# VHH binders against Dopamine receptor-interacting protein 1 (Dorip1): the designs that were tried, part 36

Target 1, 310 residues: Dopamine receptor-interacting protein 1 (Dorip1), of Mus musculus (Mouse) (q4kl13)
Amino acid sequence: MKTLFEEIKASIKNNYNQDRSFWRPVLPWGGVFTIKAGRKAVSCTPLYVEIRLKNTCTIDGFLMLLYVILNENESFPRELSLHFGREFVDCFLYLMDTYSFTTVKLLWIWDKMEKQQYKSEVHKASLVIDLFGNEHDNFTKNLENLMSTIQGSYCSNWHCPTRVQEDQQRTISINPPQEIPHGNLIRLAVDELFCSKIELCEERGCGGLREFSQRVFCHGAPPFVVLNMQHWKPEDLAYVPYYLDLSDHKYLLEGATLFNKEEHHYSAAFQIDGHWMHYDGLRNVNLILLNKPPEFLLLSSLVYIRATEK
Short names: E, the ipSAE of ESMFold2; O, the ipSAE of OpenDDE; V2, 0.75 times the mean of E and O plus 0.25 times the DockQ between their complexes.

## First folded at step 23 (VHH; framework vhh_surovatamig_d1)

Design r4 (from n4 with T104L Y108S; at its last look DockQ between E and O 0.01; V2 from the best seeds 0.00; counts 0 for: pae O 12.9 > 2, placed apart)
Fold by OpenDDE, look of step 23:
Structure r4 (fold): chain B 310 residues (1-310), chain A 119 residues (1-119)
Amino acid sequence: as target 1 above (310 residues)
Amino acid sequence: EVQLVESGGGLVQPGGSLRLSCAASGFTFSHYGMSWVRQAPGKGLEWVATISPSGGITDYVDSVKGRFTISRDNAKKSLYLQMNSLRAEDTAVYYCAKGWTPGLYFDSRGQGTLVTVSS
């Protein structure tokens, strides 16, 4: 029995003449694990907690996105190294390359929780961290800051009391528009989110302006986008665009996460080598070839991959 | 354009040592993991060693552990492979490769340098 990773690995051809600046998204969707982590569990800062690792589509998406961006952008690793430390970034990349996603999650949790002082969000009494989806807010919050898709300018008011020396970063939350009855709601929502906006500074009495725009990932748009669809109504998901336009790039739908409400876990659908595959880590036969695109009724996320320019 | 130029190969007796070098250009060397791969005559490409961007993490194929050492100088944009206790089975063309992940793919590699271990 081949694992998802083995299948994906097998699909990757070693072509040195082709620009392979990014990896296909390999999100370990499916499966529930309970991990007790300690000093010997991870090579980074140890925590003595039990981690209940369920399907974490958004988190996995973020990690994969981060991984891909780091590999594609030459300057991004340095940028992140300044923030996380060089060793962290190196370790992250190595672990991702070795498909050690669980360890990566632990690395992220422990490092970010330690540094960002999110320890209070850990269930200290039970020493349990629930990694199912966004159940653990602390984990989610750590992810949010790093992979923001929207950036905010400095306040135009030089006397703004909250003016910081860094751009404000926000994670994109794609929600269905409230007042659009029909049409490509996803596209409209995406377009709205990726358009620059000028907003009044939130500081009371400031009166300054801030410009919010799509985050520049050093050298442009990322090689893929993972959209969180959890807030969308199933009926609205009846229509999912096969492509998105972001900046000067076209993105094609190549994956999705599906939530099984009955069993309370995620499965994943991927397009690999032109074929749709479904992965459910909780099933004995966990990887199957689909004869058609997956059903999107229970979508939790969509994965769009940047179209090849060549 | 990414360029990787290997050097240091040659003929060596069993038990001997060689140090391979790779000069990198066309990308921010210090931002990328680097690897050595080799291809023996009549065989496919085999991953040999990988080093993280900072050099803090290294990994090796089992057959070379304890004998080979991968290192890098980011200031010089250079990758190295110190090969000690060479064996006949180490005979191969050695390639410098940009990237990580043994058994997957690399986005770039050089033309290679031949290492021949023979008595």
Scores: ipSAE 0.000, ipTM 0.263, lowest interface PAE 12.9, mean pLDDT 66
Fold by ESMFold2, look of step 23:
Structure r4 (fold): chain B 310 residues (1-310), chain A 119 residues (1-119)
Amino acid sequence: as target 1 above (310 residues)
Amino acid sequence: EVQLVESGGGLVQPGGSLRLSCAASGFTFSHYGMSWVRQAPGKGLEWVATISPSGGITDYVDSVKGRFTISRDNAKKSLYLQMNSLRAEDTAVYYCAKGWTPGLYFDSRGQGTLVTVSS
């Protein structure tokens, strides 16, 4: 039996009529889960008969991307199980492949989010879970075991009051360069975060030089990374690099999440076999094959996968 | 892939000297701080010394200051630890580590080399 991923790949190859879309909705926005409780001793305690999800676009794009990534390489489910847990990865793939889309969102909410990260309330026999907010709070913040990095530095002045510093980052957030030349600004911002360097020490009256080691991944180079880009304007994004080097590991552009400010809505774009697709959970036809890479990137995040050596 | 290969361990009398070497490959050696870490029998890992990417800055745990010297040769992609005035408490497996500063600061380490200081 074909997995959802195999069905999507088949639709790309069998586009004789130029349909440009996948025939079945994937991860529709929101969702309703009907509770199948066994009969109980009757009228004593009312039951919730459903769970209703709303504003799920803050996780939907990344859940779609995670599904694609887990199918990209046969080793990635094993590797990602070290970070997400084997039961999560197995259950996630099963639920996606059986089109149990509301249930996979509940898996994320209950297994990976803390109660304080979302609102929930009982409304007329329905438990309503509201994921209004942003992708960082609802998804990427929960990836800290995957992408944690650390960079150490020392000041050459033995008497510097902050002679030894360690900067640990739990996610990868890059900032636009302060003075913007022409060029690949994203690569420059990545290098500013990751590369070794020697700078004047910022301590008042110190006068020493501070030497930084190159930033490293705390748990080894992950199968994928997410670059959080919350301070970037469209004007700063002339080009998105297809390749990055992160601490001597090569990474390839897999996709992006996009934010439409006027709709307050997230979508995603990603590659399967070199073909770009766009995913938008609000649309009835929500997975569409693009003619070309998305040029008009309203970036929220970039997603890169670790290159395999051939 | 990152490879770190330690050598130079052995049996030595108290007061003696040993020089440990670490051959590095699979990464841009000159961009990373490097460390020596040791594990005595029945103990956890202990940071011993750190050297900056350029080699211009070093730091040591108090128990080895004045006796041990960390150095590097970026052209040979090699890290060294000169150990003088060895004591019984220096007995441990010594590891070369890609990482810097005291704390959780190393990315990967080698297989280790055993140093035994006994009469």
Scores: ipSAE 0.515, ipTM 0.814, lowest interface PAE 1.6, mean pLDDT 84
ESMFold2 (binder alone), look of step 23: mean pLDDT 85; pTM 0.864

Design r5 (from n4 with G99S; at its last look DockQ between E and O 0.42; V2 from the best seeds 0.00; counts 0 for: pae O 12.5 > 2)
Fold by ESMFold2, look of step 23:
Structure r5 (fold): chain B 310 residues (1-310), chain A 119 residues (1-119)
Amino acid sequence: as target 1 above (310 residues)
Amino acid sequence: EVQLVESGGGLVQPGGSLRLSCAASGFTFSHYGMSWVRQAPGKGLEWVATISPSGGITDYVDSVKGRFTISRDNAKKSLYLQMNSLRAEDTAVYYCAKSWTPGTYFDYRGQGTLVTVSS
């Protein structure tokens, strides 16, 4: 038997050139996919006649950003295919371009998320998939093939029990500095993670100095970088750097994801045709011009795109 | 584009000396630790020496301690290996590597320069 994923891929191959007419599809929150006559449940799941998605805001902003990023440079679809798989990138672009909103979310869920990252059950002949949680668990943890970095260090004390260290991180989490000067807080925190430095060795009783080499990307500098900002306060949004240097690669701010604590809801901000927009999938007008920094929203993630050298 | 170009290899008699050089470009040299590694005929890659970004910390494989000196000139973006009291077992292709810790991970390395110690 064929799977729904295989049928989606076949549809894309037949229609790609005909259907690519838009540059700005916009995802709504949630979604319903109705299974038409002649389709079947696959992978030993109970039979169902529709798929319902809820609490999808934990992936929606990033899916919008991924679409924008893939259209920023002619080389990015090819580069990102090395990390996401060519079939995923081709399917993703087709589904976004044809406004197949629920289906593109299913592509992410089934192709990129592990089963334990979400809840699902059949209720009254509907498969209900619930993405309640946070963006980092539901999206950015699946980017380690892009986001993995490593940093080596040596302690000057020959007797240090951990004289040689290698620190590999699978995602990029940026912590607020302990001593926080006004302004440039995010840039300072990025530098603390990435830059070469010399500091007192933290090994108890060692007394030596530890020297760190510049942190590098394990799989090369990615077309985009996601900084996870889980422990930042609202006042830290006062300045977000437009420009970052990461391991001798220049990155430009592409967007941010934001969290409303009262609603337990994610939104995003990014540029379309040079204009900053606020995207919120729960709203009927889900893409609006952003004239000023949004108030009372927590920074969840920052997204940077690799700059073109020329 | 990152480039590492080794030079200074050659044929030398046991007990002799050579100085290897590595010219670096395409990255901020002073921010990265650097290493020399070597590959003897028919053998795997062996770590030889490492130097920290500042040049203040060095480390060597035991077989070369006291005979080899790693150094760097951050202004000239160059890495060096002074090799004294050479032995036949030092015969290998020597590579400059953009890495700092002894391990199997190397971000980039050069094409190598051959050192032959014989006769």
Scores: ipSAE 0.526, ipTM 0.831, lowest interface PAE 1.8, mean pLDDT 81
Fold by OpenDDE, look of step 23:
Structure r5 (fold): chain B 310 residues (1-310), chain A 119 residues (1-119)
Amino acid sequence: as target 1 above (310 residues)
Amino acid sequence: EVQLVESGGGLVQPGGSLRLSCAASGFTFSHYGMSWVRQAPGKGLEWVATISPSGGITDYVDSVKGRFTISRDNAKKSLYLQMNSLRAEDTAVYYCAKSWTPGTYFDYRGQGTLVTVSS
């Protein structure tokens, strides 16, 4: 029996001529996904593989991304093992390979809560997985930290109680620059965010400083960037850049998560080989080809994927 | 391609000083933390110092605190290690490393420069 990764890889192998930064399909959005044989022979679309993701939001997307990265890059598992332990990583991979996605979510949440010593009962309640509504901020946040493209330094205060000898991650939140009414606001915001910044330690009474910068991955620059667009006004989204230049890499817009306020669920728009698709796992016709780029009226996040290095 | 080239090593007497330099290329230097690591003869790799992207945060192994200073010039894409009050136990090959965190885990490492402290 082929592993999930093998199946995914097999579905894409016919497209060796295309430079890819990482494997497709990786959909960083919510819902119950059933990726079926593609309607068209698109290079990065599964042609004969069915992948079911029981999810609700970007969480499953993050998990899938993590899974793909772990399988694609030999050094990344080592990095994660340093933080989570080898057993965790192995278990994660096993569960993913066995399509035990719910268990993976629980494993992740539990591990993070335990390690981070979350004392809140609310966090325990978050262990309840709603396969159709896992949009809980705290739940998502647990995964976002790992996928964050921002990392924090150690606190400059040697006596800081939370000073750990590990990489500290910070979830990326992109806010519109209120002071710049013109131009590529998203790009400007991203540029600002990715600049190194020094901030006060959040520990009460610490007074130490922490520097935040772009995340350093053992395999290089982040493979993708997810921009939280929740705080952006529709009018500010008149222009969404197709690509971002971050550090020494180019990132291409390949997807967006859309939140339907009325139906209270996420859908996704994603690009495959230049074609925009819309996915809504709660609809019978859940995958449709878009004739134009999606409208971002209900934009929740933008997904940029690192371009393949030449 | 990422390149790190160390220089400044040499022979010095105990109590002396040296300044190591590292020239970085192939990446946005100012976005990444940098470290010095060293390997003494017959010993394993040891972390020495780390500096944050902007240089605002620095960290050192205990044995070099107060004696060594890590610094950087982002405009010149250069990393430095000022070593004062050198001791025999500081004898090692010193490597510049692309590393955010303290330790011997790094993305890239240079070829190293030898520092010998001997009377």
Scores: ipSAE 0.005, ipTM 0.277, lowest interface PAE 12.5, mean pLDDT 65
ESMFold2 (binder alone), look of step 23: mean pLDDT 83; pTM 0.851

Design r6 (from n4 with Y32S I57S W100S; at its last look DockQ between E and O 0.01; V2 from the best seeds 0.00; counts 0 for: pae E 24.1 > 2, placed apart)
Fold by OpenDDE, look of step 23:
Structure r6 (fold): chain B 310 residues (1-310), chain A 119 residues (1-119)
Amino acid sequence: as target 1 above (310 residues)
Amino acid sequence: EVQLVESGGGLVQPGGSLRLSCAASGFTFSHSGMSWVRQAPGKGLEWVATISPSGGSTDYVDSVKGRFTISRDNAKKSLYLQMNSLRAEDTAVYYCAKGSTPGTYFDYRGQGTLVTVSS
């Protein structure tokens, strides 16, 4: 069985083999496909394993990211265990390792709904994941929250009452600025999140300084970033940057999730070997080559993948 | 507005017990990890314990393991710290904190409640 990349490549009459880059995480974008790649592929994703996914991109993207972070950071499992529960984390990892991705998705939905005491809204008997309608809220939002976490340094004031031996965590939202500055709004918004900044300590009368920086995942910056764009105005999306510089790494736009309001489902646009493809798992012809870059009028998410270090 | 209000502090003899309570408001309590931190006189804040949103997972600073128990009631939006076998070194202002990571990350903390362990 051919991988998604292989299938896509086969469909593209492109003889430019020179630009065919390394294996990278591929989101299923609502489809079913198998990925086979080498362990040393450009990502922290365990691409050396056979991955068969049947879901939308937002769900699998989040889960894959979570999996990567958990495996690449020894302390993260403990942290997440405190958040999600140890049993959940262990089960999550086990299921991912056994390629039980559908079950992982169900586990996630159920766990979250149960813990949030929204059992009335999600019946165990009907753990049919609305893969297309609710995936963004269930997964993308969580991913955003995770990625939007920043670390705060110790206060520079030694007498600060909040000075602890550990960093302080703050979650910030990636939102469009109130004032439309000249330039790339998305980049500016992302920079606000990922760039280190110094702020005054919030303690009254302290006067100390604190440095806030992006949370470190794995052994550095994450292998990819998914940006939730739901709160952005269409006019602000006139320009989508093809690259982001985040924490000394370059991220390249590799895909986008598009929401069809009429049909209430997600589709995906993604780049393969410099070509834009559109995938819609609900269509008979579900994979098509785009003659031009996708229009982001119904943009739900942007997917940026860390560039390989030459 | 996020509010955390601690109670239950007081004077206790060594070996004694206290139960601290924290009333939370202004956020979805059941979605948030919660922690206790303390500040001894002349010292900085020290992480004490953390509990997961569901209450299924807990973690403690080594010095209180086996003596302190963190718990929560999500229906009551309350956090608790049962402190047994109290020692003089446990003397501190104890704060309820919003945060899911042990001692590392918390967003908000209350005004604190004083615990004094003295003979």
Scores: ipSAE 0.000, ipTM 0.235, lowest interface PAE 16.8, mean pLDDT 65
Fold by ESMFold2, look of step 23:
Structure r6 (fold): chain B 310 residues (1-310), chain A 119 residues (1-119)
Amino acid sequence: as target 1 above (310 residues)
Amino acid sequence: EVQLVESGGGLVQPGGSLRLSCAASGFTFSHSGMSWVRQAPGKGLEWVATISPSGGSTDYVDSVKGRFTISRDNAKKSLYLQMNSLRAEDTAVYYCAKGSTPGTYFDYRGQGTLVTVSS
């Protein structure tokens, strides 16, 4: 009857000093899926009777964010179906809304990840799937069709051996500026990647000026973007911009993933109706309403959602 | 119709400062890179500075680095050039140009504003 998203929103609205935020874990770390006996394949005896997932924090935060994003705008399920496939989006929402959390992780693993992106083996009648690694390898790498960008450039020197170039990036990784100017370092780094510019040509002996056009999304402005921030130091993160201008659209900060190096563990923070929440799949109460926006000291990725054109 | 109107030029002593302004109309200002170019007496056009559509990225010819600052205000559809530590060699007519490409500078520039640096 109620979707998971409606349950979470109701918990936020009813939360005052004596109320609890949410009474049941959402996307718990790991998972076990029991294979039911029944309509068996006639050709094969099953090699296992359950599937056990380990180290799923490398996808859990982004799966939670994807669920929130798909519920942020009534048009986003249709738009994202062009990139993920309609069957995936419909199944993903259904599984999340029926609390089938291990199954939704299996949907991501088998429908969106290549076999070499994870390790699996059968151990004592259990198929063990291990997602040890990082969020880029296990999640954002699979967003190429959504996140790919391209930027054209040309050199003013007619004789430049690489006079016309195209630079395609499969995902969005931004790096801190090598010299740290005043101001919003993240916005400056995004603008360096996306905005038109003129630079000295890098070809030896050329001496020309290379003109870069504005970087554009290969498949149009997506409903959300993910900025990989893994090379940033905490001192570089004095300000996280609440909005960015990309491809003539305004993008609003939806959330972030966080990485604790000592625990080797990912968590996430995100907004629902302007309220910040923290998600950590290892906690018994794994979705918590925050009093204030997170500090972003352990930032792994930033997630921005496209604002509506009005 | 693209229209660019420069102002703020004048006579200044070496070491002095001036701030140039450019009012833009007839195009979506916030979607275009903008440039300053200049023409010294008896010489061709020289690129001076470029700024990205958002204002987040800038670049300058070597002779003005550290002395000139390009900026923009997208709400006011205005481009600026702050010129400090001016030298006699900076004497030129300064043009505001739409775009970041040298060819575009010829096609979409204003009437110019004269800057004269002399004692």
Scores: ipSAE 0.000, ipTM 0.084, lowest interface PAE 24.1, mean pLDDT 79
ESMFold2 (binder alone), look of step 23: mean pLDDT 84; pTM 0.847

## First folded at step 24 (VHH; framework vhh_surovatamig_d1)

Design aa1 (from r3 with Y105H; at its last look DockQ between E and O 0.29; V2 from the best seeds 0.00; counts 0 for: pae O 5.3 > 2)
Fold by ESMFold2, look of step 24:
Structure aa1 (fold): chain B 310 residues (1-310), chain A 119 residues (1-119)
Amino acid sequence: as target 1 above (310 residues)
Amino acid sequence: EVQLVESGGGLVQPGGSLRLSCAASGFTFSHYGMSWVRQAPGKGLEWVATISPSGGITDYVDSVKGRFTISRDNAKKSLYLQMNSLRAEDTAVYYCAKGWTPGQHFDYRGQGTLVTVSS
């Protein structure tokens, strides 16, 4: 049986003259999972007979991106299993490939999210799970230690009360530079977070110089990274770099998540074999082929994949 | 691929001196703090000294302060350890490591260089 990824690739090759490339919905917004009691012998009764998911757009685009990434390189499932667990990766791929889309969202919710990150209640024998919020809280914060980084620094003043400092981050959040008018602002913001530097020590009364080494990935360079862009305005995004150098590893633009302010709704764009696709779980035809790389004016996140060393 | 190649070890009398070298390749050497670590026979790894990316900041384990000097040459992509007033307790295999603060996993890849201090 063809995998979902193989069906998408075949559809791209067969689409001669339409900016629509896939004939049935993938990962539709929301979902309903029906819980069936045992046949006639029930040893326990569930508290509810179905699970209803709503406001799932805060994870849907990233789940689609994760599926694409796992299928783009034969080594990535093994590498990502080191971070997410082999059982999760195997189950995720199986559920996506069998069109079990509500179940794959439940896998994410219960395996990777904490209960306080979403609200749930039983209403008329239905468990309603509401993922209202943002993609950072509901997805990128839950990528385990995949993107964990550390940057160490020392102050030149041996009496500095915080002479050695370590800044450990589990996610990669970048902010627009405040003092630079225009240019390659994303690359500048990445460099501010990652590059080595020397600056005046901020410790009160110290007066020394603090030197930072290059920020490094705590568990090696991951197959992909997500840049959280929540604080960026459209006017700040004149240029989205197609390549980044992160801690001596080259990363290539794989895709993005996008935010529609009027609908308060997320979608995603990504490439498969150089062909850009747009995914939006609210549309009836929710995966379409784009004629050009997308415009990222309402950007929520950028996703980069690790380039080969060749 | 990151490579760290240590050299300069040998047999020396107590009170003598040695200079260890480490040739680095496969990464932007000048962007990283670097360290020397050592392993005495039958013992675990011990951090010895750390130097900042620019070379302007150093730190040492108490047992070697005043006797050892860490330095680097970013143009040559090389790290050095000048060891003076050597003692029998300094006998160890010395490794060059990428990393310099306690929370980092020190990344060492070389064979190390053996320093033996005996009469």
Scores: ipSAE 0.632, ipTM 0.874, lowest interface PAE 1.4, mean pLDDT 85
Fold by OpenDDE, look of step 24:
Structure aa1 (fold): chain B 310 residues (1-310), chain A 119 residues (1-119)
Amino acid sequence: as target 1 above (310 residues)
Amino acid sequence: EVQLVESGGGLVQPGGSLRLSCAASGFTFSHYGMSWVRQAPGKGLEWVATISPSGGITDYVDSVKGRFTISRDNAKKSLYLQMNSLRAEDTAVYYCAKGWTPGQHFDYRGQGTLVTVSS
């Protein structure tokens, strides 16, 4: 039985010489998707007759991107397993490979529901979960701990009670520069982001200074990087760079989450074998090749994966 | 492999100045705080100065405050120690060290460079 990934690959003719830039695709509408509880989902208490997911594209996008990332490099599952748990990662991959995307969604959502991540309503034995507008929680937050790239130095104040605390981690938010220089804005923003910053120590009113610098992972550079681009204006970006040089490593663009303000809907774009796909879980034809002219859409997140030294 | 190579040591008269350099390799230099430590004859290792990854934060042992300046060039993967108003008590082997350490624990240090302050 062919895996989802294999099926997708088979449908794509590889053209590796394509553009070193990515444009934003057209986003479809939001909506409600009904998930029927499968046998494996029956373990959810209380039992619902129906689970309805509203505005699923954010989580769909995340799951698709995650799946792509995990399948592009053999090391990623191991690394992510450390964070998400091996069982989850294995189950996730298995379900995705067996075309049980709905089940994957259900399990994912349920896990997050237990953590009170989503707004939900119970109506006539139906659970309605609204995933609207929560790109951070649906996507970024899931990778936040793993992908935190900023660490703090010790405090310059010798009397700081937390002076030696160097393990403070922050999620990376890439904001547009105040002054937009000419050039690759994303690259410039990333460079700025990865530059160390000095901040006032906030601990108990300490007047000391801490420098926040790029986190050094125990295994080296992170396997992939998620850039939060929520504050970027679409018109400010002429293109999305295909690759980023971060530290001593090269990262390649593999996916993006997109938001349409008009439709109040998120979707996902991701790359497989050099081809960009657009995914919308709310559409019947939910996966399509990006072969249309670019659209000015809000870019929510970019996903870059570390290039393999092969 | 992490390598730290110190240079710039020598004989200097009291009141004189020296500039030490350290060339770093084998790691992402800009990601790490760096330090200078020294060992005087017959004494233990003493922390001298530290500098944050960007160079924005520096710290010194009290005895060298106002006289020594630690700096770095991340592009060149180099660490420096400008030593002014040198005193006899500054005589020591100076080591470049990788890392911050309020606790004086460093991951790596170089071979050292000897600084002798004598009339």
Scores: ipSAE 0.018, ipTM 0.373, lowest interface PAE 5.3, mean pLDDT 72
ESMFold2 (binder alone), look of step 24: mean pLDDT 84; pTM 0.860

